# Ledger of designs, part 18: VH-VL binders against Probable transcription termination protein NusA (nusA)

Target 1, 139 residues: Probable transcription termination protein NusA (nusA), of Halococcus morrhuae (Micrococcus morrhuae) (p15738)
Amino acid sequence: MRVTLSDTALRHIALFEDVTGASAVDCLVDDDRVCFLVATGEMSDAIGPDGTTVEQVEERLDKRVSLVENADTAELFVANALAPAVVHNVTISENASTVAYAEVDRADTGVAIGRDGETIETARRLAERQFDIDDIELA
Below, E stands for the ipSAE of ESMFold2; O stands for the ipSAE of OpenDDE; V2 stands for 0.75 times the mean of E and O plus 0.25 times the DockQ between their complexes.

## First folded at step 5 (VH-VL; framework fv_remtolumab_arm2)

Design d3 (from b3 with heavy chain R57I; at its last look DockQ between E and O 0.92; V2 from the best seeds 0.84)
Fold by OpenDDE, look of step 5:
Structure d3 (fold): chain C 139 residues (1-139), chain A 118 residues (1-118), chain B 107 residues (1-107)
Amino acid sequence: as target 1 above (139 residues)
Amino acid sequence: EVQLVQSGAEVKKPGSSVKVSCKASGGTFSRYNIGWVRQAPGQGLEWMGYIIPILGIARYAQKFQGRVTITADESTTTAYMELSGLTSDDTAVYYCARDYYGSGFDYWGQGTTVTVSS
Amino acid sequence: EIVLTQSPDFQSVTPKEKVTITCRASQRIGSYLHWYQQKPDQPPKLLIKYADQSISGVPSRFSGSGSGTDFTLTINGLEAEDAGTYYCHQSYDLPYTFGPGTKVDIK
C-alpha cells in the first residue's frame, strides 16, 4: 500500500533524518507526539547512545517521540510495533478483515497497550498503513 | 554544483500574468522542494509557496491563493511560478530556492525582476 | 501564521566585534528556524539551519542558538564582508515566514 505523507510528516522526517542519520519511511503526527517508522536495521542510530539521539529529536520537535522499527513481514512488523513488550508469536488472519493476533507475555500486556493505549494505537495505525492490517489483537 | 537559473526580467501591465522559470541542475531535482520567495524593493522576504516535484503537489501562501500557480517539470528539472492579476504591488524580485522539506533554502536562483507598471 | 520578529532592526559594528541578532517566534517552533544573509543585489544565503546547525562553506564565526520561541544568530568577530541584511525563517508550519530582517553595517 502506498503511503501518502503529509507536509508536516515530511518536515518531521527531514529533521529526524538530519539529527539521527537514520531513515524514516513513515511518520505519524499527533498534537503532542510523533512516531517515526525507522528503516530496518537503523534503530540503533535513531536511538543513539543511551537514547541521546532520539531525545535530541524530541527537543527539536518539541514533542514526544516514539520509534518503531520497520520490517519486511507483517508478523515481525507487529512485533516491532509492540516493543518493548515481548511478543512470542504473531498470526495474521485474512478473512473479511485482516487481523493480526499477537501473543504477548502476560506481564507485558500493559506495555503492549502503552500509556492511554498509545502503543497499541500506533501499532494499529502503522500496520494499517504499511501492511493493510485492519486490526491488531493481543492474545 | 547545484544551480538554479531563473528566466529574465519581466515588464508587465496591470492585470496581466507573468510566468517565471527556474531551471535546476547539479543535483537530484525530485528529491527537493522548490520554493518561491519574492522581495519588493527595499522590503523583506515573502514566501509565496513551494512544490514537491516528485508528487506534483504545490502549497501556497494564503495571500496568493487563487492567483499563483507553481508547477514543475521533472523531465527538464524546471519549476515555474505563474502569477496572475498583476498590480504594482507585485513589483519585486522573485526567487526560486531549493528546500529539503523544511531544512532551509540552501540554494537560490539569481532572482527575476518583475516590474508592473502602466 | 507564525510571525517572526527580529532585534535589532539595524546596527553598525566595528570589524572584529561580536554581533548578536535575535529572532522571536509568535509560537513555539522547536528548532525549525533558519538564518540567511543577504547582500545587495544578491539572493539570500543560508547560514544556519535548524537553529544551530552549521552549513558547509559558511565561516565558523557564524553560529546559531535557541529553541522554542527565542533564537539568536551570533557573528563572532565581524568581517567587512559580513555587511548585509540577516533574516530568520521558520519552516515549522505553513505558510513559511521570514523575519523582517536586521541590517548590519560596517563602521
Scores: ipSAE 0.897, ipTM 0.951, lowest interface PAE 0.5, mean pLDDT 96
Fold by ESMFold2, look of step 5:
Structure d3 (fold): chain C 139 residues (1-139), chain A 118 residues (1-118), chain B 107 residues (1-107)
Amino acid sequence: as target 1 above (139 residues)
Amino acid sequence: EVQLVQSGAEVKKPGSSVKVSCKASGGTFSRYNIGWVRQAPGQGLEWMGYIIPILGIARYAQKFQGRVTITADESTTTAYMELSGLTSDDTAVYYCARDYYGSGFDYWGQGTTVTVSS
Amino acid sequence: EIVLTQSPDFQSVTPKEKVTITCRASQRIGSYLHWYQQKPDQPPKLLIKYADQSISGVPSRFSGSGSGTDFTLTINGLEAEDAGTYYCHQSYDLPYTFGPGTKVDIK
């Protein structure tokens, strides 16, 4: 595996896969929150009808859960990580550091940041782990 | 058919070491953790540690840290547990067991009796 | 370290009756709780994983429930072959731990 998973991440991924039938590529574990990077095309399985499957994962982990859909390109990946915010364009700049500039719909800037910056920080952590992106800037 | 076969019974003197083997067959060896659980006569089950082949590392219960070593050989699909500094309190049946990342031990070896006597 | 306790320590039960075994964790462990049956001179056998999920090949009379700190194994209609010792096991955090066991005999 190119990304190193902790013992705890592996255990949570195993439970996630058991409950949902979907695959997780990565897992960020915090004290009361877990974020799964879901294999491309498997988000509907992970979420389930009316969100009932992901709610079951939350109950079994006793933690809040968020999901991000994996993507093959950095641009699509960053857009997926900021969902449900509408992202019009993503530009990757590779100078002294690698920065993704995400053009987010004006009405969705708050959604892309999330409460206390939770969404954009999660996006930054996943982008760094998966694509060596040093930062995400909202344009 | 998944099967775990352990090495035979051992009689050991205090202060010596024992190494128990656990050969897995019928499954994908590297996909699963191999845990070691012991049971003293008339007592319950005690987890000692496991090896995580995909990470190439082992984890141990603190009680055994420093005197237990758990290893795996993927080419022979065999896990090993070595316990050093044996005392009579180590007399037990030692089991290996397969675990998919904390989903429960679904296959167990037959057990290896280790008797430590003076 | 997460401590598991079980109740009762011992239970003698008439065939066809219901057996209830409880397991309590010293902290919240979500659904990371598993149940095993051990018969004399045999290794343990997994009965229930993740608190309430059935295992292929295990009779449907075995069921589990609970989450967090309080868990129950139920045998609905005990059979003679069910005599043995039952253990709970948590995989929430290291070190993994087992409950002390509940011995079930047939009257």
Scores: ipSAE 0.727, ipTM 0.887, lowest interface PAE 1.1, mean pLDDT 92
ESMFold2 (binder alone), look of step 5: mean pLDDT 93; pTM 0.956

Design d4 (from b3 with light chain H89Q L94T; at its last look DockQ between E and O 0.96; V2 from the best seeds 0.90)
Fold by OpenDDE, look of step 5:
Structure d4 (fold): chain C 139 residues (1-139), chain A 118 residues (1-118), chain B 107 residues (1-107)
Amino acid sequence: as target 1 above (139 residues)
Amino acid sequence: EVQLVQSGAEVKKPGSSVKVSCKASGGTFSRYNIGWVRQAPGQGLEWMGYIIPILGRARYAQKFQGRVTITADESTTTAYMELSGLTSDDTAVYYCARDYYGSGFDYWGQGTTVTVSS
Amino acid sequence: EIVLTQSPDFQSVTPKEKVTITCRASQRIGSYLHWYQQKPDQPPKLLIKYADQSISGVPSRFSGSGSGTDFTLTINGLEAEDAGTYYCQQSYDTPYTFGPGTKVDIK
């Protein structure tokens, strides 16, 4: 599935790449926050020592920044998108719609949801764009 | 070495159109945007628009909307800017410039002088 | 559109002196601000990108700083070859816009 990026997303990706040296394959832009889908294996570069690199991205964008690491499989992708919540298992159900069921550690349910639901929302948006997943349900 | 080479000077009558070309070489054409910036005599720089060749998507300044068309041919790594309804106010040097999605214009064409006069 | 202003409009400087040019944006643009040098009958040349990032081939005497709405280009030790007009440009949003320019002459 090919994702069409907005001009704003492309500009943010360009800045992100310039600051971090890491690649972003997707970018969700909201009014007060930006989420970068970081290329697989490049999350450490994106974060930087003690988060200093991603903080620099935040400063330069003048927005809150979240990072999600890309993955080759839908299951791992969903798990990555719900980080830092511990995901024990992800099951993809393909019926009339494609739903990912993520078994999250009970103690991390709130983490998986995130502040004001931002984490689960971002995960759902990215999963739809990257893997044609219609919904993510926490189990 | 990255180079942008533009077409030659143009002398046009009011009401006519001009199409300036910008041939890129020495780099990956589809990796960058091509922007167009003009400069009237003794004046500052004015952004007209850009195109994302790989997407075929162009953006224009409102001032030129409906009068300017920016296109790109990936096979020839050439960008074009066509401006219609020319008036004397369009007399300027027109530059094409490479831009990596807002990272700044790092390479520029030599400029194309367009003179509009009766 | 985002409006950029520059100060000063013009300055005449003795070689080896420090030159400071400011650029102000009508709204917050993060670090999406770039600096260019233009000499007569030449296209502009990119000096600094993203407010403070150096460009390969540009002398180290050129530096940029700032974020949000206020930005500064500094030339530490002006050389005779640095005479020209300097422009800031924002790429935070379209339309891209340039500052009005600052002309720097050599005394």
Scores: ipSAE 0.908, ipTM 0.957, lowest interface PAE 0.5, mean pLDDT 96
Fold by ESMFold2, look of step 5:
Structure d4 (fold): chain C 139 residues (1-139), chain A 118 residues (1-118), chain B 107 residues (1-107)
Amino acid sequence: as target 1 above (139 residues)
Amino acid sequence: EVQLVQSGAEVKKPGSSVKVSCKASGGTFSRYNIGWVRQAPGQGLEWMGYIIPILGRARYAQKFQGRVTITADESTTTAYMELSGLTSDDTAVYYCARDYYGSGFDYWGQGTTVTVSS
Amino acid sequence: EIVLTQSPDFQSVTPKEKVTITCRASQRIGSYLHWYQQKPDQPPKLLIKYADQSISGVPSRFSGSGSGTDFTLTINGLEAEDAGTYYCQQSYDTPYTFGPGTKVDIK
């Protein structure tokens, strides 16, 4: 499903693509942070050797940058958005609302949540935009 | 060969409107945004607004909000800028220019001189 | 609205010498700053995008630097054909804005 991009998101995507050579399909813009949803198979281009390419994007935007790799299925997408946490399985439940239940390794629960919940909240926002998923729960 | 060709010069009376066309060739029209920039005689460059043709989404500088309308016709690869309520302060050369989402205006039309005189 | 200022307003320069033009933004704009040259009776021409990136077909004597609020365009070895007015322009946020211009004449 095609998402709506703000004018600012479009400008940030253009700069990202210019610097990295990778494509972004979505962009979350916050005051001090930007998250790019990177086209499948293009994460290495976006990151660059030792992270130098994504670091250049951060410098040019004057904002922290995070990257999530896109996927064609909701299950793989949710797992990608929680990376580098190890996700054993994702189950999508469609009852009163659509909820993704991500079974993460116990040792990785903190990684999946991220500092101040940033990783899981980013995952929730992207999953809603791309797959109409209402929430992500860690199992 | 990317080219932007604008409509010809116009002489207008105060209170009227003007509509300038900008025909793009040599590239994918919907892939780029079309911006409008004017320049009064002896003055600097003033951004008026742009359109994102694939989205039909236009944005305007506040100074022109309510007086300017920017549109695009994908079938003819032509953008238009219409400015109403003209005064002598609107006498300027009006440029269209191609922009890839804020990466800089890499191609410009030849300019359209609009003269508003009483 | 992001205000851009330029310095100097005007320079008269001997050929082969270095020209430095500065642009200052009223807030941080990252690298969303572009430079244009305009010769009399012509539309502007893009010289540098994203503060420091070269444009195909633009002579290598033109270079840009800076980020945040302070930006510089440098012409290393001015040529007679470089006479004209130079503008910076920001695309960080709408409305896009231009600096007031720096006129460069050849002595």
Scores: ipSAE 0.846, ipTM 0.928, lowest interface PAE 0.6, mean pLDDT 93
ESMFold2 (binder alone), look of step 5: mean pLDDT 93; pTM 0.952

Design d5 (from b3 with heavy chain N33A; at its last look DockQ between E and O 0.95; V2 from the best seeds 0.86)
Fold by OpenDDE, look of step 5:
Order: C-alpha cells, then sequence, then structure tokens
Structure d5 (fold): chain C 139 residues (1-139), chain A 118 residues (1-118), chain B 107 residues (1-107)
C-alpha cells in the first residue's frame, strides 16, 4: 500500500540514501531514534562493513538508527522486522482485524520485543503502514 | 543539464500580488522539491517555502503564511510562487531552487527582481 | 526556528591564503548543514552538502567539517575567483534557514 511520508521522513530518507547508497521505502521518526525500511536486498549496503555505514547515518542524523529490510510478503516482512530474533513461522490471521502471529525462538523473545519494546513496536508500526496489519503477536 | 528559468522582472504597487514562474528542464521534476528563496537588496537569503510536485504538498515559512502560495504543474515542469499584499519590504530578488529533500539547493534559477514601489 | 550565525562577517584575504568560515546553529542539527557561495548578481551556488560532502564541479580547495552545532568551511588556497559571500544553510527542520553570510574579498 502507498504510504505518505512526512517532510522529516523524506529528509531523513534523502540523507540515508546519500550516505548508504541504499534505498529506503519508509522511515519512522521518533524523538531519539529513526527506523529505515530498507529496500529488499539492500540491507548489506545500508549496514556497510562492520556497521560503519549505518553508524555514519546515526552520526549525521544525531539519532539512533534501526534498519528493517522490506519484503514482498507480510510473513517475511514481520520476520524481518523482528530480526535478529529467530522467527520460525509467521501466520496472518484475517478476521475483524488482521493479526500476524510470529513464532519466535523462546530464547529470542526478548530480542523480538527489544529494549523498552522498541523492536516489536517498530515492527507493528511498519506492518500497519506497509501491509495493513493491525497487530503482531509473538507466539 | 538541469536548468531553472524564471520569469522576468516585476514592478508592483503596494497591496498588489506578484506571481513568479520557474520552469525546470534537463532532469526529473516531480522527484525533487522546488524551493523559493528571496534576497532583499544587500541582505542575506530568506527561505520562503517549497513544494514537492509529486505530492502536491507545499510548506511555507511562518513569516509568509497566508500571503504566499507555491504551486507546481508537473505537465509543464513549472513551479510558481505567488505573493500577495506586497509592500516595499517585499522588494527583493526571488530565486527558485531545486532541493532533494534537504540535501541542499543544487540548482538555482537566475532570480526574478520584484520591485514594490508607489 | 533554528538560527544560524557566522563568523567572521567579513574578511579580506590575499590569494593562496587559507580561509576559514564558521557557522553555528542554535541547536543540534546533525550534519544537515550546507554551504553556498554567492557572487554579485548571481544566485547562490552549492559548495558543500551535509557538512562535509563535496559537490561535483566544485574545486577541491573547498571543504567542510563539523557536526552538531559548530561547522566550518575551509578554502585551502584562496583564488581570486573565490571572492563573494558565503552562506551556511540548515535543512534539519522547517523552516529552512540561512546564516547571515560571510563576505570574502581579495586583497
Amino acid sequence: as target 1 above (139 residues)
Amino acid sequence: EVQLVQSGAEVKKPGSSVKVSCKASGGTFSRYAIGWVRQAPGQGLEWMGYIIPILGRARYAQKFQGRVTITADESTTTAYMELSGLTSDDTAVYYCARDYYGSGFDYWGQGTTVTVSS
Amino acid sequence: EIVLTQSPDFQSVTPKEKVTITCRASQRIGSYLHWYQQKPDQPPKLLIKYADQSISGVPSRFSGSGSGTDFTLTINGLEAEDAGTYYCHQSYDLPYTFGPGTKVDIK
């Protein structure tokens, strides 16, 4: 689905693209952090050798940066958004609401949630914007 | 080569309006933002606003809010800036400039001199 | 709005000397700081983007540095053709703003 980006998001995407050479199809801007939805297949470019490229983006933005790789399917998208947590399976349930159930390694539950819930929150926000998923539940 | 060509000089009476055009060529139009920056005689640069043609979305400096209108025609790759309620303080050279979402204004029009006098 | 200040306001420099112009932002703007050169009766010309990134066609004697609130434009070996006014510009937040400019004359 088409997402309308804010002016701030566009400016951050522009800088991201300029620094990394990778494309970002979405950008979530918070007070202290920014998340870029990286075009499929371009995550390595976005990260760079030993993370030096994304670190440069952080430095230039003066904010923490997280990256999520885009995907063609909702299932893979959710799995990518919960990375680096190991996701074994994702099931999309379409009822009154569309809910993604992600089967995550028990040992990686904390990883999937992230510090202060940032990872799961970001995943939910992106999934809603990109795939019209109303919620992501860890199973 | 990317070029921005602006309309000619204008002499206006106080209280009137002026509409300056900026024709872009040599590159993609909708992908970039077209900003407007003015410069009073002997003074610095003042950002007025910009438009993102592909989105039809314009943003304005608060100082000009309600008095400036920036538009774009993708079919003719032309941006427009209309300023109303002109006073002598609006006497300036008005520039259009291309901006890729905050990457800096990499191409500029030649400027349009607007003189407001009784 | 984000206010940019520049120093100095003016300087007269002998050719081949090093020129340093500083720009300070009223708040942290990361690297969203750009530099322009403007000559009389001409529009500004982009020299440096994102604090330190070079622009194609701009002589290598022009360089930028800095982050956060303090930025510097350096002309390493001023040429006669470099006379003009230099402006910093922030695109961190709307409204975009410019510094007041630094006029550079050639002795």
Scores: ipSAE 0.827, ipTM 0.926, lowest interface PAE 0.6, mean pLDDT 96
Fold by ESMFold2, look of step 5:
Structure d5 (fold): chain C 139 residues (1-139), chain A 118 residues (1-118), chain B 107 residues (1-107)
Amino acid sequence: as target 1 above (139 residues)
Amino acid sequence: EVQLVQSGAEVKKPGSSVKVSCKASGGTFSRYAIGWVRQAPGQGLEWMGYIIPILGRARYAQKFQGRVTITADESTTTAYMELSGLTSDDTAVYYCARDYYGSGFDYWGQGTTVTVSS
Amino acid sequence: EIVLTQSPDFQSVTPKEKVTITCRASQRIGSYLHWYQQKPDQPPKLLIKYADQSISGVPSRFSGSGSGTDFTLTINGLEAEDAGTYYCHQSYDLPYTFGPGTKVDIK
């Protein structure tokens, strides 16, 4: 599946890579925030010591930034997209539509949803783009 | 090392078109955008548009939309800019320049002078 | 469309002294601002990218600062070879735009 990057996403990825030295696979651009899908194994480079590198990215973009680590499988990908919520299991159901059922620790349900649903909606957008998953349900 | 070489100067009549080439060498063509910037005599720099060759995607400044076509040929590592409906206001030096997605134009062609006169 | 303004329009400067050129954007552009030098009959040359990042092969006397809407290019110790016109350029949003230029002459 080919991911389509907007011209703005390409520019933000270029700045991200310049600042962090890490690679971004995808980028969601909203009015006040940007989410980078970081190449597997490169989250520590993107975050930097005490979060200073990603803070620099935020300052240079003049937007809030969130990071999700890429993964080779849909199950791990969905779990990564809901971080820092603890995800015990993810099951992919492929019937009329493709739905990921994420078993989130009871204490972390709010974290997985995020403020005004930001985390779960970002996860849904990335999962659709990368794995053609139609929805994520907390089960 | 990296070099952009443009086609030679052109004299054109009003109402005609011009197509300027930009041959890239000494670097990776496909991973960069190629932008086109013009400069009228005694004036500043004006961005016209760019192409992202690996995506086949071109974008144009609104002023030139409908008159400019920017293309690229990866096999020859050459970008092209064609401007139609020329008037004397289009007399300028036309530059191509390499751009890693908005990180600044790090390499420029030598420029192509286009003179539009009757 | 993001408008860039520059000041001053023109500076005549004694060699070895400091040159300061400012660029102001009509809206916030983060650090998406770049500086170029252009000498007569030559293409522009990139001096500074992303507001303050140096470019390999550019003398260290050139530095940049700023973010958001206000940006500065500084030449610490002007040399005769630095005479020319200096442009800022934003890449925050399309269409890309340039400032009107600042001409620097040797006094």
Scores: ipSAE 0.826, ipTM 0.920, lowest interface PAE 0.7, mean pLDDT 93
ESMFold2 (binder alone), look of step 5: mean pLDDT 94; pTM 0.958

Design d6 (from b3 with heavy chain R57S S103K; at its last look DockQ between E and O 0.96; V2 from the best seeds 0.84)
Fold by OpenDDE, look of step 5:
Structure d6 (fold): chain C 139 residues (1-139), chain A 118 residues (1-118), chain B 107 residues (1-107)
Amino acid sequence: as target 1 above (139 residues)
Amino acid sequence: EVQLVQSGAEVKKPGSSVKVSCKASGGTFSRYNIGWVRQAPGQGLEWMGYIIPILGSARYAQKFQGRVTITADESTTTAYMELSGLTSDDTAVYYCARDYYGKGFDYWGQGTTVTVSS
Amino acid sequence: EIVLTQSPDFQSVTPKEKVTITCRASQRIGSYLHWYQQKPDQPPKLLIKYADQSISGVPSRFSGSGSGTDFTLTINGLEAEDAGTYYCHQSYDLPYTFGPGTKVDIK
């Protein structure tokens, strides 16, 4: 599945890659925050020692930055997108719509949702774009 | 070595059109954007637009909207800028330049002088 | 559009002196600010990308700093070959825009 990126997203990805050396395969741009979908296996590079690299990206973009690690399967992708919440299991239900049910550790429900729902929203947006998942439900 | 080689100088009448070419070599053409920047005599630099060759999509400065067309041919690694409705105000050196999605124009063509006079 | 201004418009400098050129953006642009050098009858040459990142092949005497709205290009020890006009450029948003330029002459 190929995603069409906006020019702004492309410019942010270019800067992100220039700063981190990591690749981003997707980028969600909002007014005050940006989310990069980091290539599988390159999250450590994107974050950097003690988060110094991603902080540099934030400074250079002048926006809050969140990172989600890409994955080959929808299940792992959803789990990665809900990080750092502990996800025990993800089930993909394919009916009239495709819904991912994520079994999240009870104590991490708030983490999975995120501040003002930003984490779950970002996860849903990315899952739709990358895996044609229509919704993510926490179980 | 990456090179951008532009077409030769043009002398045009008012109301006519000019099409400048920019041949890229020594790199991956589709990986970068090709922008066009012009410079009137004794003046500064003015961005006209750019194209993403791999997508075939172009963006234009509002000032030139409807009058400029930027295209690219991946098979020949050549970008084109066509400007219509020329006036004396369009007399300038026109540059093509390579840009990796906002990273800055790292390679430039030699420029094409376009003179518009009656 | 994002408007860039530069200061000064012109300066004449003795070789080996320090040159400072400032660029101000009409809005915050993060680090999407680049610097170019242009010599007569030549295309511009990229000197600094993303406000402070060096470009391969550019002498180390050229450096950039700044973020947000205020940026600075510094030439530590001007050489005779550095005469020319320097432009800042933003790629934060479309349309891309350039500063008006700063002409640097050698005394």
Scores: ipSAE 0.905, ipTM 0.954, lowest interface PAE 0.5, mean pLDDT 96
Fold by ESMFold2, look of step 5:
Structure d6 (fold): chain C 139 residues (1-139), chain A 118 residues (1-118), chain B 107 residues (1-107)
Amino acid sequence: as target 1 above (139 residues)
Amino acid sequence: EVQLVQSGAEVKKPGSSVKVSCKASGGTFSRYNIGWVRQAPGQGLEWMGYIIPILGSARYAQKFQGRVTITADESTTTAYMELSGLTSDDTAVYYCARDYYGKGFDYWGQGTTVTVSS
Amino acid sequence: EIVLTQSPDFQSVTPKEKVTITCRASQRIGSYLHWYQQKPDQPPKLLIKYADQSISGVPSRFSGSGSGTDFTLTINGLEAEDAGTYYCHQSYDLPYTFGPGTKVDIK
């Protein structure tokens, strides 16, 4: 699926790239938060020493920011989107719908879901946008 | 070496339209938005709209919606602004300006004076 | 529509003194605020982007600060060539808007 970026997403990406030097390939904009899909290998630049760079982005946007590292395969992408939860394996099932089954370390199930389901919902939105994955289920 | 060169001054009658061109050189045309900003004599700056080349679409200030059309021609790296239904209140200098998704207008055309007189 | 106001409307300043211009937004706009200088019969020139970031080729005496709703442009050590009108501009949301301008003259 070809991803379309809103005007607001494009403006936030431009600010993100200006502050961090990292590239974003997608941007989810919500009322109180923004999530950037960061180009592979550029998460350290986006986060900065002790998180100081992403904190600057948060200050300049006046919104909470989360970061997900892009990946070339659906399996690695889903694992990245559930970080920092430890994901042991991801299996893609392609039947009537495409579902990713993520085997998450038992101690990290709560982390993978996130408060109010924010993490897994963000992961689902990005996976649908980037890989046409219809759902993510924790195995 | 980025340059924006606009078409020449125009004198128009009320009720007519004007089309101002803005030719960009020295950069990648599709990477930047071209915005249009006008300034009436002795007054401040007023944003009219811009074109988003990647999306192929334009956005307009509500005040001008229905009267203004902003287009771009990638092959000639030229943007256009057409304003219809002119009145004397439209007498102004019209600028095109380059923007990278809200980073600020870093290069401006020289301005095109449009005078609307009866 | 986000309204920007500027203060003062006009300022006459002795050379080498400090100039302070404020811009206030009608809602929070993060750091999506930019500053321009316009001299008579010229197009505006970008001085500061994203509230406080410098622009290549702009003298270091120009600096910006602020976020949210309150922003300041400072000229630290005014020079004769700095006379002109200064505008703030927000790019947080459409339509983009400009402040009404602050005219700065040299005493």
Scores: ipSAE 0.698, ipTM 0.884, lowest interface PAE 1.4, mean pLDDT 92
ESMFold2 (binder alone), look of step 5: mean pLDDT 92; pTM 0.947

